# VH-VL binders against q0atu2: the designs that were tried, part 85

Target 1, 119 residues: q0atu2
Amino acid sequence: MLDKKARIRTSREYRNVFEKGKRLSGRFLIIYYVENALDNNRFGFITNKKIGMAVIRNRIKRQLRAIVREYQGQVKNKHDIVLVARAGIGKSSFEGMEKDYIAIMKKAGLFARNANKID
Short names: E, the ipSAE of ESMFold2; O, the ipSAE of OpenDDE; V2, 0.75 times the mean of E and O plus 0.25 times the DockQ between their complexes.

## First folded at step 3 (VH-VL)

Design va53 (framework fv_ivicentamab_arm2)
Fold by ESMFold2-Fast, scan of step 3:
Structure va53 (fold): chain C 119 residues (1-119), chain A 119 residues (1-119), chain B 110 residues (1-110)
Amino acid sequence: as target 1 above (119 residues)
Amino acid sequence: EVQLVESGGGLVQPGGSLRLSCAASGFTLSSYAMNWVRQAPGKGLEWVSIIYSGGYTDYASWAKGRFTISRDNSKNTLYLQMNSLRAEDTAVYYCARGLSEPGYSFDLWGQGTLVTVSS
Amino acid sequence: AYDMTQSPSTLSASVGDRVTITCQASQSIDSWLAWYQQKPGKAPKLLIHEASSLESGVPSRFKGSGSGTEFTLTISSLQPDDFATYYCQQYDDYSYPELTFGGGTKVEIK
């Protein structure tokens, strides 16, 4: 799991990202993101009932948190980022979700230069 | 004053190649998603390609494999390399600046450069 | 890619008229729609983004409305500078990465 400091926890904090943030979608994920006034990044995760039963949604959330944690050192500092899973994510593999996350973060300009970006 | 100026258009034979340039002034091109949009004579607008602020690229399905978008940050210039040109590629080509990430609506346009593909 | 159907294709109007242009998406695009104005021989100009957000410097007589699948651009009192072709453009995440423009509406002098 991510550190407590690195989690978006309250409905108000989620609302702030949705209302003031930018949006970018990939195949399985949508991200909403906004610069924050903190010294660290914070992540939120949303898996709605359209994805499937609670056991499937909880598996997806755990996998997304693992992916985010793995790549947290490559994310530009001072951002609140919410990941919203699309309905089709239930059919994806872990590797598919990981590739989609990397692609959308790079497209958003949220990964550091050394994250193997292409022009 | 912010401005985009295209160049490199002209008459080319079917199967030929052209490279279009788009010089940006008054802003830093790499801070924005940049796009190419074309318009055939007397027809509507058609999106061609995007290069995101992070340097990743996407293409219209018909453009993939034939067209390559790129930028040179040191020259503050956007490019479109067009290969295997067909009569159907005859159009005015515009470069356009994306409004906020991910840059899918366009708040600044160049004047356009005409590409004519004919024998 | 989403089909974007724009109507009418041509509209004849006089100065002072209220002009309404409609754009219909084949699937819901939430509010991810922009409107552009293009005058003959010139590049398009952004009027409205995110369905209803007026771009700075654009006259208040232009108004965008709608969400989901049906969107409207209204010019409340047509001026001589408004005779042009208008395009809607969707940029919904579900059509990613492809962006789609409507076919255009030419507003011409009656």
Scores: ipSAE 0.008, ipTM 0.579, lowest interface PAE 11.7, mean pLDDT 85

Design va54 (framework fv_ivicentamab_arm2)
Fold by ESMFold2-Fast, scan of step 3:
Structure va54 (fold): chain C 119 residues (1-119), chain A 119 residues (1-119), chain B 110 residues (1-110)
Amino acid sequence: as target 1 above (119 residues)
Amino acid sequence: EVQLVESGGGLVQPGGSLRLSCAASGFTLSSYAMNWVRQAPGKGLEWVSIIYSGGYTDYASWAKGRFTISRDNSKNTLYLQMNSLRAEDTAVYYCARGLSEPGYSFDLWGQGTLVTVSS
Amino acid sequence: AYDMTQSPSTLSASVGDRVTITCQASQSIDSWLAWYQQKPGKAPKLLIHEASSLESGVPSRFKGSGSGTEFTLTISSLQPDDFATYYCQQYDTYSYPELTFGGGTKVEIK
């Protein structure tokens, strides 16, 4: 489960990310992201009716939260990030969503590079 | 009008270095994924490198360790630092703006700058 | 790494002809393919992205189709402005971050 302090909770907070943030599209995901003035990252999740029935949308939302939680330590601190699921995500595997998340976060510059550190 | 203008090309000896510049006007470079694409005389297009809006970079396998992509947001300018140049690096180098999707197609291109590596 | 094979490498055509160019990927790239037009001495121009989405300002005689491993660019009635070299480009950066172009197809006056 994702810690409650790491969740975007209010309409005002979501609106801020959409109005002031940058946008980047992946295969199954779109992210909107902006730096915050807090000591931590916060995540929001949006699944709309284009994805499918409520049971599918709830599954996708739960799986996205699990993915975000698993890679939380890789994300550059002090960002508000909203994940919007694209219509095609309903046909994706968990692995497919995970790979898309990693790719899009790297492209946004929000993930640490996978490289050996040399002195 | 949106525009990209490359400069810095010229004749350089094998083993030499060269820095290419790409000046953007009519839009903000840092809001897009910016690319370098090259074309050897009479040959096809070959992708070189990308810098994403967030600053993360990727390179063609043959370019890693020799070429470095960067940008200066205050000058709205993209750069390609080329080291250890070889005859096969002779090409017209284009800078191109990435249209965001899961990957990137290029909706805006500069006129290109010719790099000739020869003795 | 995706191998992009474009055919034919060269074709000769007359104004008014229907021209078809094929692009084959060595493995599935879904619909993540763009088409470009390049005239001598000029930078490439984006015609189509996401396999079939026509770029704004591009004439409707240009059509992209296909998905997976086989894609086509069709020019329904060739015009004088259409004599150029055409390139496909895959951008399925899912498994491999490298973007790859096809070898190009030169459309010449018959």
Scores: ipSAE 0.007, ipTM 0.604, lowest interface PAE 10.6, mean pLDDT 85

Design va55 (framework fv_ivicentamab_arm2; at its last look DockQ between E and O 0.09; V2 from the best seeds 0.00; counts 0 for: pae E 9.2 > 2, placed apart)
Fold by ESMFold2, look of step 4:
Structure va55 (fold): chain C 119 residues (1-119), chain A 119 residues (1-119), chain B 110 residues (1-110)
Amino acid sequence: as target 1 above (119 residues)
Amino acid sequence: EVQLVESGGGLVQPGGSLRLSCAASGFTLSSYAMNWVRQAPGKGLEWVSIIYSGGYTDYASWAKGRFTISRDNSKNTLYLQMNSLRAEDTAVYYCARGLSEPGYSFDLWGQGTLVTVSS
Amino acid sequence: AYDMTQSPSTLSASVGDRVTITCQASQSIDSWLAWYQQKPGKAPKLLIHEASSLESGVPSRFKGSGSGTEFTLTISSLQPDDFATYYCQQYDSWSYPELTFGGGTKVEIK
């Protein structure tokens, strides 16, 4: 599972990514990302009420955490990255979310050079 | 205040090369997906190429291998290197800004630069 | 790559008319479709994104609708400033990011 030090946890940490970071939109996801001053990456996850009830939002967060954990060793170091679920994500499969994550992370240049062979 | 200005168009013989430039002002070019779109005289719009904010590039199938999109972030300038030019490449070439939200529709366009490929 | 079929190619109309332009995608593009207006000698201008969302500053007489494979642009009451060429564009290209435009619809004075 995703390590505790690899999580964005505070409102200040999230605000920094939203205010100073770059943004890329995919089919089901939006990422915000900014270089940090740490020796590791940190990930955050946002869902809102337009996606569905709390049980649906928590399932989506759990699935996104699993996807991020699967590929975390291939992400370039020293970044804070927030994944924001788009309203239509509830109709996506796990595999659809995974493909979207891979595509958006490649487009952002956040995967290490050889990681572009993920599939 | 926010604008894109293309330059570098002109008359060139078949088989020749030309480099187009697109100067951005009022915004940071590397924060957006930047595109080239062309329009042959009396014809419709045709997408040519994209460079994403993270530096990843893609091309229309007919442009692949002949055209190269690039950018110089220190000059806030987008480029299109066009090689092995043919008569059918005659068009007005636009640079266009794609927003990651809401996706890659083009919210800002330059005025275009004419490329004429003729003997 | 997704083909976009736009119809009609030319449309003659009078000020005050309700006009409708259609685009059909060769495969489902969900709602990843934009509409542009282009006047002679000018660059295109974005009107609508995500099939139905009006771009800031676009008059409310413009309306986009549809999803999947069939989309429409409607101008509820044509104004003199609306005589132009209109293009649709798909941008659902996650594996092959070839962005495709429709062939255009010229709206001209009858």
Scores: ipSAE 0.007, ipTM 0.661, lowest interface PAE 9.2, mean pLDDT 86
Fold by OpenDDE, look of step 4:
Parts: sequence; structure tokens; C-alpha cells
Structure va55 (fold): chain C 119 residues (1-119), chain A 119 residues (1-119), chain B 110 residues (1-110)
Amino acid sequence: as target 1 above (119 residues)
Amino acid sequence: EVQLVESGGGLVQPGGSLRLSCAASGFTLSSYAMNWVRQAPGKGLEWVSIIYSGGYTDYASWAKGRFTISRDNSKNTLYLQMNSLRAEDTAVYYCARGLSEPGYSFDLWGQGTLVTVSS
Amino acid sequence: AYDMTQSPSTLSASVGDRVTITCQASQSIDSWLAWYQQKPGKAPKLLIHEASSLESGVPSRFKGSGSGTEFTLTISSLQPDDFATYYCQQYDSWSYPELTFGGGTKVEIK
């Protein structure tokens, strides 16, 4: 689980990311990201009903949280990042999600230099 | 039942202004990305503007500066302010609800309201 | 925004026919493509989003496929209720969007 301080929690915080942030889309994920005034990153997750039933959406969220947690130390600090799951993610393997996350984060330039990542 | 109902269309002279309304029922408009799409007589569809659930707005390149999208949460109503109208702005104007976030596919449409710009 | 070329502009077909409509983007849009059906005097109806996701209530004879720059809408067996104009719609995957519709395809009775 991500630390509470690493979570986007309020509608206001989400709105700020969508209003002021940048957007990039991958195969399974859309990320919105904006610089924050903190020393740490915060992550938010969005899964809509087109992903599937609540059980499926919750599974996807757990998987995305696991991925984010695993690479958290390699992401440049001072960012609010919202992950939006695309409809096709429900058919993806965990490894596929991970690769997509890494790819999109690289495109965003959010990984730290010399980070050890899967290509 | 969910529904969108446009109003405010009519005849206006070139250079004039008009404000369209879109009343939502059966759902909270501010919880969705909302869009305006227009269709000239006998022509195709053309996207005009979007307002995200967070309130951020965006526009087609041709619409910037002349069109303004807004909403009144208390009235559950979407608006399109149109200024400096031209003959080529003649069209049926639809309001359309975005499918979740980011809301770039439109799953609910109003019946449309006709705007005619003519001398 | 990316340019969208939809073809054909008009298609004459009979009930029971297999119908295929194509949309080509000038640049890759991944799978960010939707298909709409519009009948005269009516608002468009969403059929498919994200290239291949069928909307609830839409008959299974409608199928969306493709990715990148090439997309297709297929009606496996055309029904009387399917005579209408169809539009594809895309949005930019890498920046703030300027949504773009294809030119439309009118499916009419032969």
C-alpha cells in the first residue's frame, strides 16, 4: 500500500491535476501529471465502469498501486500524478500494465536518471 | 431517465451574439466532462468545446476567442456563449456528455438547437 | 489535432450485406477512436469507443477494430434499422485534445 502522504485524496487535488497538468496516453493508461509544492509524489487512480464490475475495477486499482509502489523510488519527486485506466486494461496482464506504465512515465520524463527499469 | 435538452437557438445577424443552454436531468452535470458539438446543414459533425468535471475548459482551434463554455452547478445546466457569429457558424448545436473521464467519447446527446446566422 | 479520412462517403447496400467503413488518421492515435450512428433529424448515437469497446445495448453485429492509424467499423449483416450515417471520432493521445470527426459515411439502401 502507498503511504497516505503519497495519495491524492480530495476532489480539489484531482481537479488541480486535470486543470494544470500535462497528459500522456499509453496503451492501457492515461497519466496526468503536474508539479506540486511538496517533497514527495502523490498518486491518484481512476477506473471507470467500462473497465468492468466493481470487483474488476478494484483489482485493477490494486495492481496499479502495486506497480506505482514498486517504482516509486525511481520517479522524480514533487509531482502529483493521476493514472486513468483505459478500457483495454482489463484484458492485460500485470506485466503488460507494468510495461505500459514504464513506457508512459519515460515519455513524461518522470523517471529519475539511471533508474533501473524494464524496457 | 437521463436527458439533455438544448435551448437558445434562433436567428441572429452576423457579428451578433447568442448563448445556448443545455439542461441536464437524471444525473449531475458537474460530475462529467461535457461537450458542445455542431453540425452545419447537410454536413458532418464538428467538435466545439469541452468542460471537464473539474472545471477545466478547452476548445477547437477555430472556436478559441469567440466561444466560451461554462456551467451552473446549481441549475445543472451547461452553456455556450457565442460571440462575433458568422454565416459559417450556422448549425445545429448539440450538447453531449463525455463517457467518464477524460470524457472524449460522448454517450449522451441532446436533441440539438438550431442556430442560423444570416443577414 | 490529427486529420481523419473516412471512406467511403456513401455506401449502397442491401439487408444482410456485410458493410465495412474505414477511418485513417494522419498520425497514430493509439486506440482513441469512437464510432457514432446518426439518423436524419436525430442526434448521433455512440456505438463504439476506444476502437473496439461496444456500448451497452448496441447489437453485436457492430464491430470496431484497428489501432494506430487504421480503423474499421464492420456491420456483419446489415439490418433495416442500420441505414444511417456513421462517423468516426478521434482525440490526441499525447496532448490536450482537439477532437476530430471523420467526414461521415452514408449507408443507404441499394
Scores: ipSAE 0.014, ipTM 0.654, lowest interface PAE 8.4, mean pLDDT 89
Fold by ESMFold2-Fast, scan of step 3:
Structure va55 (fold): chain C 119 residues (1-119), chain A 119 residues (1-119), chain B 110 residues (1-110)
Amino acid sequence: as target 1 above (119 residues)
Amino acid sequence: EVQLVESGGGLVQPGGSLRLSCAASGFTLSSYAMNWVRQAPGKGLEWVSIIYSGGYTDYASWAKGRFTISRDNSKNTLYLQMNSLRAEDTAVYYCARGLSEPGYSFDLWGQGTLVTVSS
Amino acid sequence: AYDMTQSPSTLSASVGDRVTITCQASQSIDSWLAWYQQKPGKAPKLLIHEASSLESGVPSRFKGSGSGTEFTLTISSLQPDDFATYYCQQYDSWSYPELTFGGGTKVEIK
């Protein structure tokens, strides 16, 4: 579970990230991200029906939230970040999604430099 | 105008070390992903390493453990530390600016600096 | 990393000719492909990025096309300034950790 304050909830907030943010693609994930005027980070999650049935989409959402929460302390403060699952994510392992997330966040410059490496 | 100028190339013995520099002018180097690309005499282009705007790095598999990319933001300069050099490392080394995040295509190149590894 | 196969390795052409260079990826790279021009003794110059997006200052006679695994660079009417070696480069975000170039195509005077 992510803290309630750390979640993007409204369509207006999602639209802001898409319109003003940068985009970076990984193997299973696309992120859109923009600096915010708050004192915390917020995350949004998008999965579409092309990924699979509701049970698969719900599993992916749950796993992505768990990954985001685990690495929350390494993310540079004051950002709104939306994770969009690509169609192929349904065939990925948890480890595969986790590695893709880490790679994307590093490339985007969103992970704090010199953060401890997670085993 | 924007420019990249490499220096530090020269003749070195197998097993030796060499540090290349790339001075940027007309733009802020830390705002871009920066790359090293090499070209052996009579051969094609080969990607070596990237440092992302956020400071994280990636390397070609053959470069890992031997080469280190870094930058000094105060000097607006990019570096490539090359250790355990082999004859196969003989090449012109170019620094190159990434066009857009994550910086994997190169819109600006330096003139190159020749590294010769010879016994 | 994905293998990039470029063909032909060398071609001879005359001014005014239409020249086509092909680049094939071992797996789909969507549109994440760039084309470069390199003249003897000089650094490469970016011509095209994202398969078909012409870089500012590059003449309109250069055109990139393709997606997935097969890409082409076309020079519609070859000029003296175009005799050079051309390279394709894949930069699919899924192909970590390595970016790969094609072997190059040398366009020589006939």
Scores: ipSAE 0.008, ipTM 0.593, lowest interface PAE 10.9, mean pLDDT 85
ESMFold2 (binder alone), look of step 4: mean pLDDT 90; pTM 0.931

Design va56 (framework fv_ivicentamab_arm2)
Fold by ESMFold2-Fast, scan of step 3:
Structure va56 (fold): chain C 119 residues (1-119), chain A 119 residues (1-119), chain B 110 residues (1-110)
Amino acid sequence: as target 1 above (119 residues)
Amino acid sequence: EVQLVESGGGLVQPGGSLRLSCAASGFTLSSYAMNWVRQAPGKGLEWVSIIYSGGYTDYASWAKGRFTISRDNSKNTLYLQMNSLRAEDTAVYYCARGLSEPGYSFDLWGQGTLVTVSS
Amino acid sequence: AYDMTQSPSTLSASVGDRVTITCQASQSIDSWLAWYQQKPGKAPKLLIHEASSLESGVPSRFKGSGSGTEFTLTISSLQPDDFATYYCQQYDSFSYPELTFGGGTKVEIK
């Protein structure tokens, strides 16, 4: 869903964000984020077994990628960001997850002023 | 039944080395971030080190260079190699399982193993 | 690393009492705080994570509250099983994890 270069793919890259990043919690999501040395943003997604069965976890992961893609143009450049789904996310609607994402990204100061939504 | 059992503690002279083991049963160690936490006799808790599910590691600043955390997935066992031991390293050492990614709070603890550093 | 200050270091209480333990962080940790109970000779037991989320199997008389820099653990009606030492732990991370615990609060029989 996201361009290849906009994805965090290796354990080393995830570890760097968890190790050195800042953390902010929302209602259904936790984000970990750190500035990178690249000229683009990268996103990672974690869905723990505590959320539910593989079918539910895969649905949540797909929905989170869609949300991130939609708003990627609003995110300040040069960040690695990992989204971790909280246990209660399995009972959330897509709209609920989207609202939580927007709220936590604004709170973290990661949304640029006058940024445009990407569909 | 999920369980963690530490071993390898004992009496060591200052400057000596010791390796602690933590055997996990009832769950797969590599699926979790695993931690070492210590407690000096009659004192409070102090975090030592973490190995993330992906295999990367972090340490308390005072432990870096002297202590090494590792795991053997085939034996489902966590290790802590301790070098250049000092009297102030005397403590009960616990292995502890991370509650959720990245594993910074601890839902399962072993019984602990006592390390005494003295002549 | 965040300094975590617990108060009181020791308190004396009777069965049925309402007990409150306070934990202060040197800077904001949002809600990234856990509470542990430790009985003599035993490993700690997780009671509460994310400041107020009660762990499964923990009695409802335990309640965590607070955010930012000031947190409390309340035991609404102290039971004999509750005489123990309690620790708070912050797990907020800005650069890399330097997890820190409070100094502990020993709840003793009056």
Scores: ipSAE 0.007, ipTM 0.568, lowest interface PAE 11.8, mean pLDDT 85

Design va57 (framework fv_ivicentamab_arm2; at its last look DockQ between E and O 0.36; V2 from the best seeds 0.00; counts 0 for: pae E 11.4 > 2)
Fold by ESMFold2-Fast, scan of step 3:
Structure va57 (fold): chain C 119 residues (1-119), chain A 119 residues (1-119), chain B 110 residues (1-110)
Amino acid sequence: as target 1 above (119 residues)
Amino acid sequence: EVQLVESGGGLVQPGGSLRLSCAASGFTLSSYAMNWVRQAPGKGLEWVSIIYSGGYTDYASWAKGRFTISRDNSKNTLYLQMNSLRAEDTAVYYCARGLSEPGYSFDLWGQGTLVTVSS
Amino acid sequence: AYDMTQSPSTLSASVGDRVTITCQASQSIDSWLAWYQQKPGKAPKLLIHEASSLESGVPSRFKGSGSGTEFTLTISSLQPDDFATYYCQQYDSYDYPELTFGGGTKVEIK
């Protein structure tokens, strides 16, 4: 689980990221991200009805949180990041979502640049 | 309105170095992923490198270690530093703006600048 | 890196003709494909992205279709301005981007 301090919880905070942040799209994910004035990163997650039934949306949301938690140590500090699941994510595997997340975060400059070169 | 203008091309000896510039006008370069794409005389298009809005970079496998993409946000200018040039690097070099994130398709192109590598 | 095979290499046509250009990827790229038009001495112009999404200002006679490994660019009624070289480009990359273009199709006057 992500600590409460690492989560975007209010509509005001989500709106700030959408209005002032940069956008990066992957195959299954879109991220919106902006620097914050805190000591830590915060993550938000959005899965809408276009993805599928509630059971599918809840599974996707849980899997995305697990991925984010697994890689949180690689994320540049002081960012608010919102992950928006694209309609096609319901057809992806866990590994597919994980690869998309890693690729997007590297391209946004939010992951260590040398992560691509791990032997 | 929105334009990209390349400069810095010319004749260079094998083993030499050259730095290309691409001046952006009508938009903020740092808000986009920016690319270099080349085309040898009478041949097809070949992707060279990308710098993402977040500053992370990637290169074609053959370009890695010889070419460096960079930008100067204060000058709204993109660069390509080319080292250890070979005859096979002879091409028109285009700078190109990425369409939406992550910037892998190109909606705006410069006119190109010719690089000739010959003895 | 996915190889992109474009066919035909050269196509002769007359104004008013229906023109079809095919692009084949060595592995599935879903819908991550763009089409470009290039006239002699000029930079390429983006026509279509994400296989079928027409760019603003591009005439509706241009249509992209396909998914997976086989893609088609169709010009429903060829106009004088359409004599050019066309390129497809894949951008299905989530680890290392290896953006690759097809070899091009030159559409010339019959």
Scores: ipSAE 0.007, ipTM 0.605, lowest interface PAE 10.8, mean pLDDT 86
Fold by OpenDDE, look of step 4:
Formats: C-alpha cells, structure tokens, sequence
Structure va57 (fold): chain C 119 residues (1-119), chain A 119 residues (1-119), chain B 110 residues (1-110)
C-alpha cells in the first residue's frame, strides 16, 4: 500500500487537482495531474459504479495502487495525481492497466520515455 | 487575441518533403496538447499527430514514419515535417489546440494551409 | 483502432426543424466524444466535448448526448447559421493513438 503521505485524502485536495490540473485519458484510465508544493507525489484513486460492484471497484483500486507503487520511482516528483478508472477497466487485465498507466503517464511527461516494467 | 496561423503549404512533387509551421499567439503553445489535422479536398477530417504538453508525441498509424511533429518553445511554434509525400497527402493541414482537459478535443484551429502533392 | 460511423452522411432540413446526427463507435469510449461544426472554406469549430459539455459561446439549441458506443448531436430548432457539415470525434490512445473523426454529416437546406 502507498504511504499515507503519498495519498490524496481530502475533498479539497481532490478538487484542487481537478480544478487546476491537467487531464489525459487512456484506454482504461484518466489521469489528472498538477504540481504540488511538497517534496513527494500524492496519488488519488477514483472508481465509480459504472465499473461494477463494490468488490470489483475495490479490486481495481488495489490493482491501480499496486501499479502506482511499482512505478513510483519513475514519476517526476512534486505532483498530485488522480487516477480515474474508466468503465471498461473492469474487463481489463492487470497488464493492460499497467500498459495504459505507463502510456498515459508518458504522455503527461511524468514518466521518463524509457520507463519500463521493473523486473 | 488567441490564434493559430499555419504556413508552409504549397505544391510539392511525390516523394518530396515539406515542413509546415503553426505560429501560436495569445497563449503558450507548450502548455497544451497540439495537433495536426488534415482534410483532403471535399473529404472529411483526419487526425495526423499530437504533441502533448509534456513533449510526448503520437501519430496516426498511417502517418508514423513519414510525419514528425515538433515544437519550438522559444518561437511558440508548432511544426509538421512531412516526408515521402504522396498524392493522397494532398489536403488542407490544420493545427489545432487541444482543450486543456482532456486535450483530445480541439478548441482552437488555424485557418489551415494547403499542401498539394502532384507531378 | 476504433471505428467511428456517423449517420446520416447528408441531411436535408428546414429552418426550425429538429435535427439529429448519430455517431457510433466500435468500442466503448465512455464519454470521450466531441462534435464539430465546419462551414465551407473554414476550420472546424468545437461545439461539444465529452459527449455533452457545450463549448462556450455555442447556442443552447445544440445538445450532445450518449455514452459508450452511441452518441447523438441534436439541434432542437435549426437556424440559418446551422447549415454546415458536422463531425464527431472520438479519443483512443491505448494501442495505437487515434483521434478518429466520423465521416461527417452535411446539413443542407431542404
């Protein structure tokens, strides 16, 4: 699990990201991102009922947190980043989600171009 | 005033090359996803390429390898390098600014520049 | 790549008519669809983004609706200024980046 300090937790924090940040969409994910005044990145995760039942939504959140945690060392610092799961993500594989995350983060300029899966 | 102005279009022989320019004013080009969209005479719109605010670039499958999108931040100008041009590349080429969120819809367009590929 | 089919290709209507244009995606794109208006010799103009969000300055008679694979642009009461070609556009960046436009719908005077 992500460290508590690496989490977006308050409505105000989420609102700030949505209002001031940029947005990019992938196949399964939408990311909102904005620079913060901290020394670390914070991540937020949003799933809605279109994805599926609560059990599915929670599974997706866990998977997304795992992906974010895996690649946290490759993400530029000082950003608040919110991941919004798209409706089709419930049918996606973990690898598909990972691929989508990497692609969209690269587009945002938050990943190095040569970012690869950590072995 | 916010605007885009394309230039560089003209007549070119098949196999030739051409570089289009798109000068932005009233806003910082590098803060947006910028796109090239073309339209053959009497035909529909066709997306060509995008450069995201982060600098990452993508291309339509048919454009990859022949077209290169780039920008010069100091000049606030977008470019499209076109190589190995074909008759079917004949079109009006538009530069278009992506909406800040999500960046894939285009809220600002240039007037377009005509590229004619013919012997 | 996603396929996008737009219908009809041509639509004849009169001022005051209710006009409906449909865009169908081969796969679900949630609400990632935009509508454009283009007049001859002019660049396209963004009308609606994210399926239903009206762009600033666009008359309220334009309405976008739909989600998933089916989307509709409705002009509640066609005005003289509305005779033009309309395009839908979907977003897809998964395997191969594509911002596919529909084939267009020419709305002409009846």
Amino acid sequence: as target 1 above (119 residues)
Amino acid sequence: EVQLVESGGGLVQPGGSLRLSCAASGFTLSSYAMNWVRQAPGKGLEWVSIIYSGGYTDYASWAKGRFTISRDNSKNTLYLQMNSLRAEDTAVYYCARGLSEPGYSFDLWGQGTLVTVSS
Amino acid sequence: AYDMTQSPSTLSASVGDRVTITCQASQSIDSWLAWYQQKPGKAPKLLIHEASSLESGVPSRFKGSGSGTEFTLTISSLQPDDFATYYCQQYDSYDYPELTFGGGTKVEIK
Scores: ipSAE 0.014, ipTM 0.677, lowest interface PAE 6.5, mean pLDDT 89
Fold by ESMFold2, look of step 4:
Structure va57 (fold): chain C 119 residues (1-119), chain A 119 residues (1-119), chain B 110 residues (1-110)
Amino acid sequence: as target 1 above (119 residues)
Amino acid sequence: EVQLVESGGGLVQPGGSLRLSCAASGFTLSSYAMNWVRQAPGKGLEWVSIIYSGGYTDYASWAKGRFTISRDNSKNTLYLQMNSLRAEDTAVYYCARGLSEPGYSFDLWGQGTLVTVSS
Amino acid sequence: AYDMTQSPSTLSASVGDRVTITCQASQSIDSWLAWYQQKPGKAPKLLIHEASSLESGVPSRFKGSGSGTEFTLTISSLQPDDFATYYCQQYDSYDYPELTFGGGTKVEIK
């Protein structure tokens, strides 16, 4: 799990990213991202009922959190980043979500050149 | 008025180097993923390299270590440094603007610049 | 990299003909396929993105279809301006970051 410092927690924080941030879509995910005034990154996750029942949505959130945690050391600091699951994500595999996340983060320029995975 | 203009092509000997330029006008180059795509005479299209809006770069496997994509945001110009050139690198080189989501289709192309590698 | 197989390599047709070009991916790319038109001495022009979505200004006689591994570009009634080479391109970020074009189909006047 991401520590408390690295989480977007409030509706106001989420709205700030949606209103002021940039948007990029992948195959299974959409990211919104904006620079913040902190020393660190923060991540948020959105799934809606269109994706499926609660057990499916919770599985997807757990998988997305695991992916973000695995690659967080590669992410340039000082960004708020919200991952929004697209309606078709229920048909994807964990590996599919992971590859999509990597591609989106490269497109956004949010990966640092020499950053590595951190457990 | 939105356009891309390549330059810097020409005749070069095997083992030589050449730097291509691509000047963008009518849009901010650093807001997009910018690409190089090549086409050997009488042949099809081949993707070469990308620089994402945030500066992260990637390459076709055959280009890694020999070619370097870069940009100068103050000049709104994309570059391709080509080293250790071989006869099979003979092609017209295009710069292309990538659409986001999820990968890249190319909605804007330059006119191309010819690189000929021969002794 | 995904292999993209485009067929036929060359197609002879007359004005008014219905023309169909096929592009096959070695593994599923869902709908992330683009079609380009290229005339001699010119850069490619994007016609269709996301398998079936026409770009602005592209005539409605061009239709893209398909999903997964098999895709088609159809020109319902060939016009003189349509004699060109057509390329498909996968852009599925689901796999490696490499973008792959088909080998092209030259549409010639019969």
Scores: ipSAE 0.007, ipTM 0.590, lowest interface PAE 11.4, mean pLDDT 85
ESMFold2 (binder alone), look of step 4: mean pLDDT 90; pTM 0.929

